# Ledger of designs, part 1: VH-VL binders against DNA-3-methyladenine glycosylase 1 (mag1)

Scores and structures below are computed, not measured.

Target 1, 206 residues: DNA-3-methyladenine glycosylase 1 (mag1), of Schizosaccharomyces pombe (q92383)
Amino acid sequence: TKAEIHLSGLDENWKRLVKLVGNYRPNRSMEKKEPYEELIRAVASQQLHSKAANAIFNRFKSISNNGQFPTPEEIRDMDFEIMRACGFSARKIDSLKSIAEATISGLIPTKEEAERLSNEELIERLTQIKGIGRWTVEMLLIFSLNRDDVMPADDLSIRNGYRYLHRLPKIPTKMYVLKHSEICAPFRTAAAWYLWKTSKLADYTK
Positions, changes and structure headers below are counted from each chain's first letter, unless a header gives other numbers; Kabat numbers aren't used for antibody chains.
F, E and O stand for the ipSAE by ESMFold2-Fast, ESMFold2 and OpenDDE, each averaged over both directions (binder to target, target to binder). V2 = 0.75 x the mean of E and O + 0.25 x the DockQ between their complexes.
[cut] stands for letters that were removed.
Atom coordinates printed by the task and the answers are left out, and those that the model quotes come from them; centres of patches stay.

## First folded at step 4 (VH-VL; framework fv_dusigitumab)

Design A49 (from A17 with heavy chain Y108S)
Fold by ESMFold2-Fast, scan of step 4:
Structure A49 (fold): chain C 206 residues (1-206), chain A 127 residues (1-127), chain B 111 residues (1-111)
Amino acid sequence: as target 1 above (206 residues)
Amino acid sequence: QVQLVQSGAEVKKPGASVKVSCKASGYTFTYYDINWVRQATGQGLEWMGWMNPNSGDTGYAQKFQGRVTMTRNTSISTAYMELSSLRSEDTAVYYCARGSEYDFWSGSYDYYGMDVWGQGTTVTVSS
Amino acid sequence: QSVLTQPPSVSAAPGQKVTISCSGSSSNIGNNYVSWYQQLPGTAPKLLIYDNNKRPSGIPDRFSGSKSGTSATLGITGLQTGDEADYYCGTWDDSLSAGWVFGGGTKLTVL
């Protein structure tokens, strides 16, 4: 791919990493949902085992008439205790209510609207919502909106990837990642994928 | 080499507490959940809970809620499991096991199974 | 009282094949990935299969897994005497008391 050629051409470190990991093959979700659904899923899944998140989401879906994911209006009006019974913490319920309100008001765009907005416009807009940080929006950009030039610089696995790539004595800062990943544009999503893969390499801890 | 090394055997009286340690090496400690599983002599595996070494978040099996505490010290890549109000039926081998790798793409843990296990710590609760 | 049901024992001759079943419900196996563990006498469990049918590095292809509905199966072909062990299935349970659950274990004897 164009991303593989670009990254392999940057320097000897990137050339080596691309060769060691192999072909760029990200496993992106087949279900491309509306942005509010992906934001709710991301917030609900924060620091929670994925299987527990799935159990909670299955219970949440089962309370609707048709088994479909609840609408923003349904979430806004839903009883707190009903959401609690599904397994959501009080903090996450507050975030879900905020996401619903922001969707109703138009702050969180539809998928069609979002496709017309830049990465930075979406980040600036959506991070204003309670419980939504930059990393959460970056996940939305990568997985729901299929953006190819996103570097989630705060992510621990990405920072560890740079430690490996540059043979650093310790995990670098977010600022280090932001500065050094500029050369990976316009394929920073692919760069992030390769960095994430470093933990599975035989010489990872060296 | 990737390994988990646990503290030595403990003998405790009923009502006491025990704290078992699990030291990780050969991988990035904060990337993987640590699970605790026990096994009484001649019996099957019983899951007690998991701990996220990065955040310190925990999830405990209902049976152990209120009696178990799982913690970690990231400076020495060590996980801990403390079980209080010990009873004779708590006599078992206690294992720590590495669980799901943190998946940055979803902001959660992908399930892969428990691929690395400690050697086990025998805890005997007796008079 | 295991949540997942396994036969207590199975046996076969060297070179033969054997299958070990693991039965659950919609809240566990029916909705989640299954893993399998081998436990040799006096040792910690060892992961054989994860995500229903995948093998970790170093596990020979004689070991295979499958899942259908609320049941999972571990297959072992070309049985060797070193395969004598206890085998456990494991999965996540989605009930309100959510967590990992294991089968009761199956003792494999190679006769």
Scores: ipSAE 0.015, ipTM 0.544, lowest interface PAE 6.3, mean pLDDT 84

Design A50 (from A17 with heavy chain S100P Y108E)
Fold by ESMFold2-Fast, scan of step 4:
Structure A50 (fold): chain C 206 residues (1-206), chain A 127 residues (1-127), chain B 111 residues (1-111)
Amino acid sequence: as target 1 above (206 residues)
Amino acid sequence: QVQLVQSGAEVKKPGASVKVSCKASGYTFTYYDINWVRQATGQGLEWMGWMNPNSGDTGYAQKFQGRVTMTRNTSISTAYMELSSLRSEDTAVYYCARGPEYDFWSGEYDYYGMDVWGQGTTVTVSS
Amino acid sequence: QSVLTQPPSVSAAPGQKVTISCSGSSSNIGNNYVSWYQQLPGTAPKLLIYDNNKRPSGIPDRFSGSKSGTSATLGITGLQTGDEADYYCGTWDDSLSAGWVFGGGTKLTVL
């Protein structure tokens, strides 16, 4: 792919990593979901084992009359005790209500609207919402909006990937990742995937 | 090769505390939850809790809340389980086990069982 | 002791087939993946089945898993004397104490 050619051509370190990992083949779902639903899923998974988060999310999803994900209006008007019964903490319920209100007001765009906004515009807008940090928005950009030029520099696995790529003695800072990943543009999402894949390499795990 | 290596056997008096270590090698330590499971002689497996080595988040079985603490040191890929206020009923083999893989790409865990287990640490509580 | 129910023992002759059941509720097996573990005497448990019916590398295909509703089953065909062990089912429980739960274990005796 274009991304593989670009990354392999950057330097010997990237050429080595792309060769060792192989073809860029992310397990990316093609199912299209609205941004508010993805943000609610992200909130549900905060500080909780993924299986528990999925159980809570699935109970929440089933509250709607037809088994479809609740609308922003339904979430705004939903009884606190019903949300509590799904397993959400009071803090997370506040975040879900904030996401619903922000969606109704247009701060959180529809998927169609979001497709017309830049990465920077979406990050600026969505991080205003309580409980939504930059990493959460970056995941939305990568997985829901299919953006190809996103580097989630705060992610520990990405920073570990740079340790492997550059044979560093310790995990580098977010600043290091941001500076050194500039050359990967416009394919920083593929670069992030290759960095994450270092977890599967024997010499990375020592 | 992927493995978890635990600290050696402990003998403690009632009321003491014990801290068991579990050193991971052969994989990215921060990608997998570490679970702690114990087994008294002739009894079944009893889950005690999980620890996410990336975030430091923990979840404990209700029976052990207030007595157990699970921590990690990412710089040496080591997980710890400390159990306080020991009583004779705590005599058991304690295992650490690697749980579901944290999948950075999806931001979630893969749905796997506990696929790698430590060799076990025997803790004997006697007067 | 356990929230998942397994028979305490099962026995069969070499070459036969055995099945081990594991019964739970909607908050555990009904909503989550099931794993199975083999424990030989004096050893740590070993993962046999994950995600209801998948085998880790190195586990022979004579071991199989299935799940229906709130119950799961481990099947062992072509039974061998080396299969004599304790077998445990495990899953996540979504209740207040959200965490992993195991069955009480089944002792398999190869007669």
Scores: ipSAE 0.016, ipTM 0.520, lowest interface PAE 6.7, mean pLDDT 84

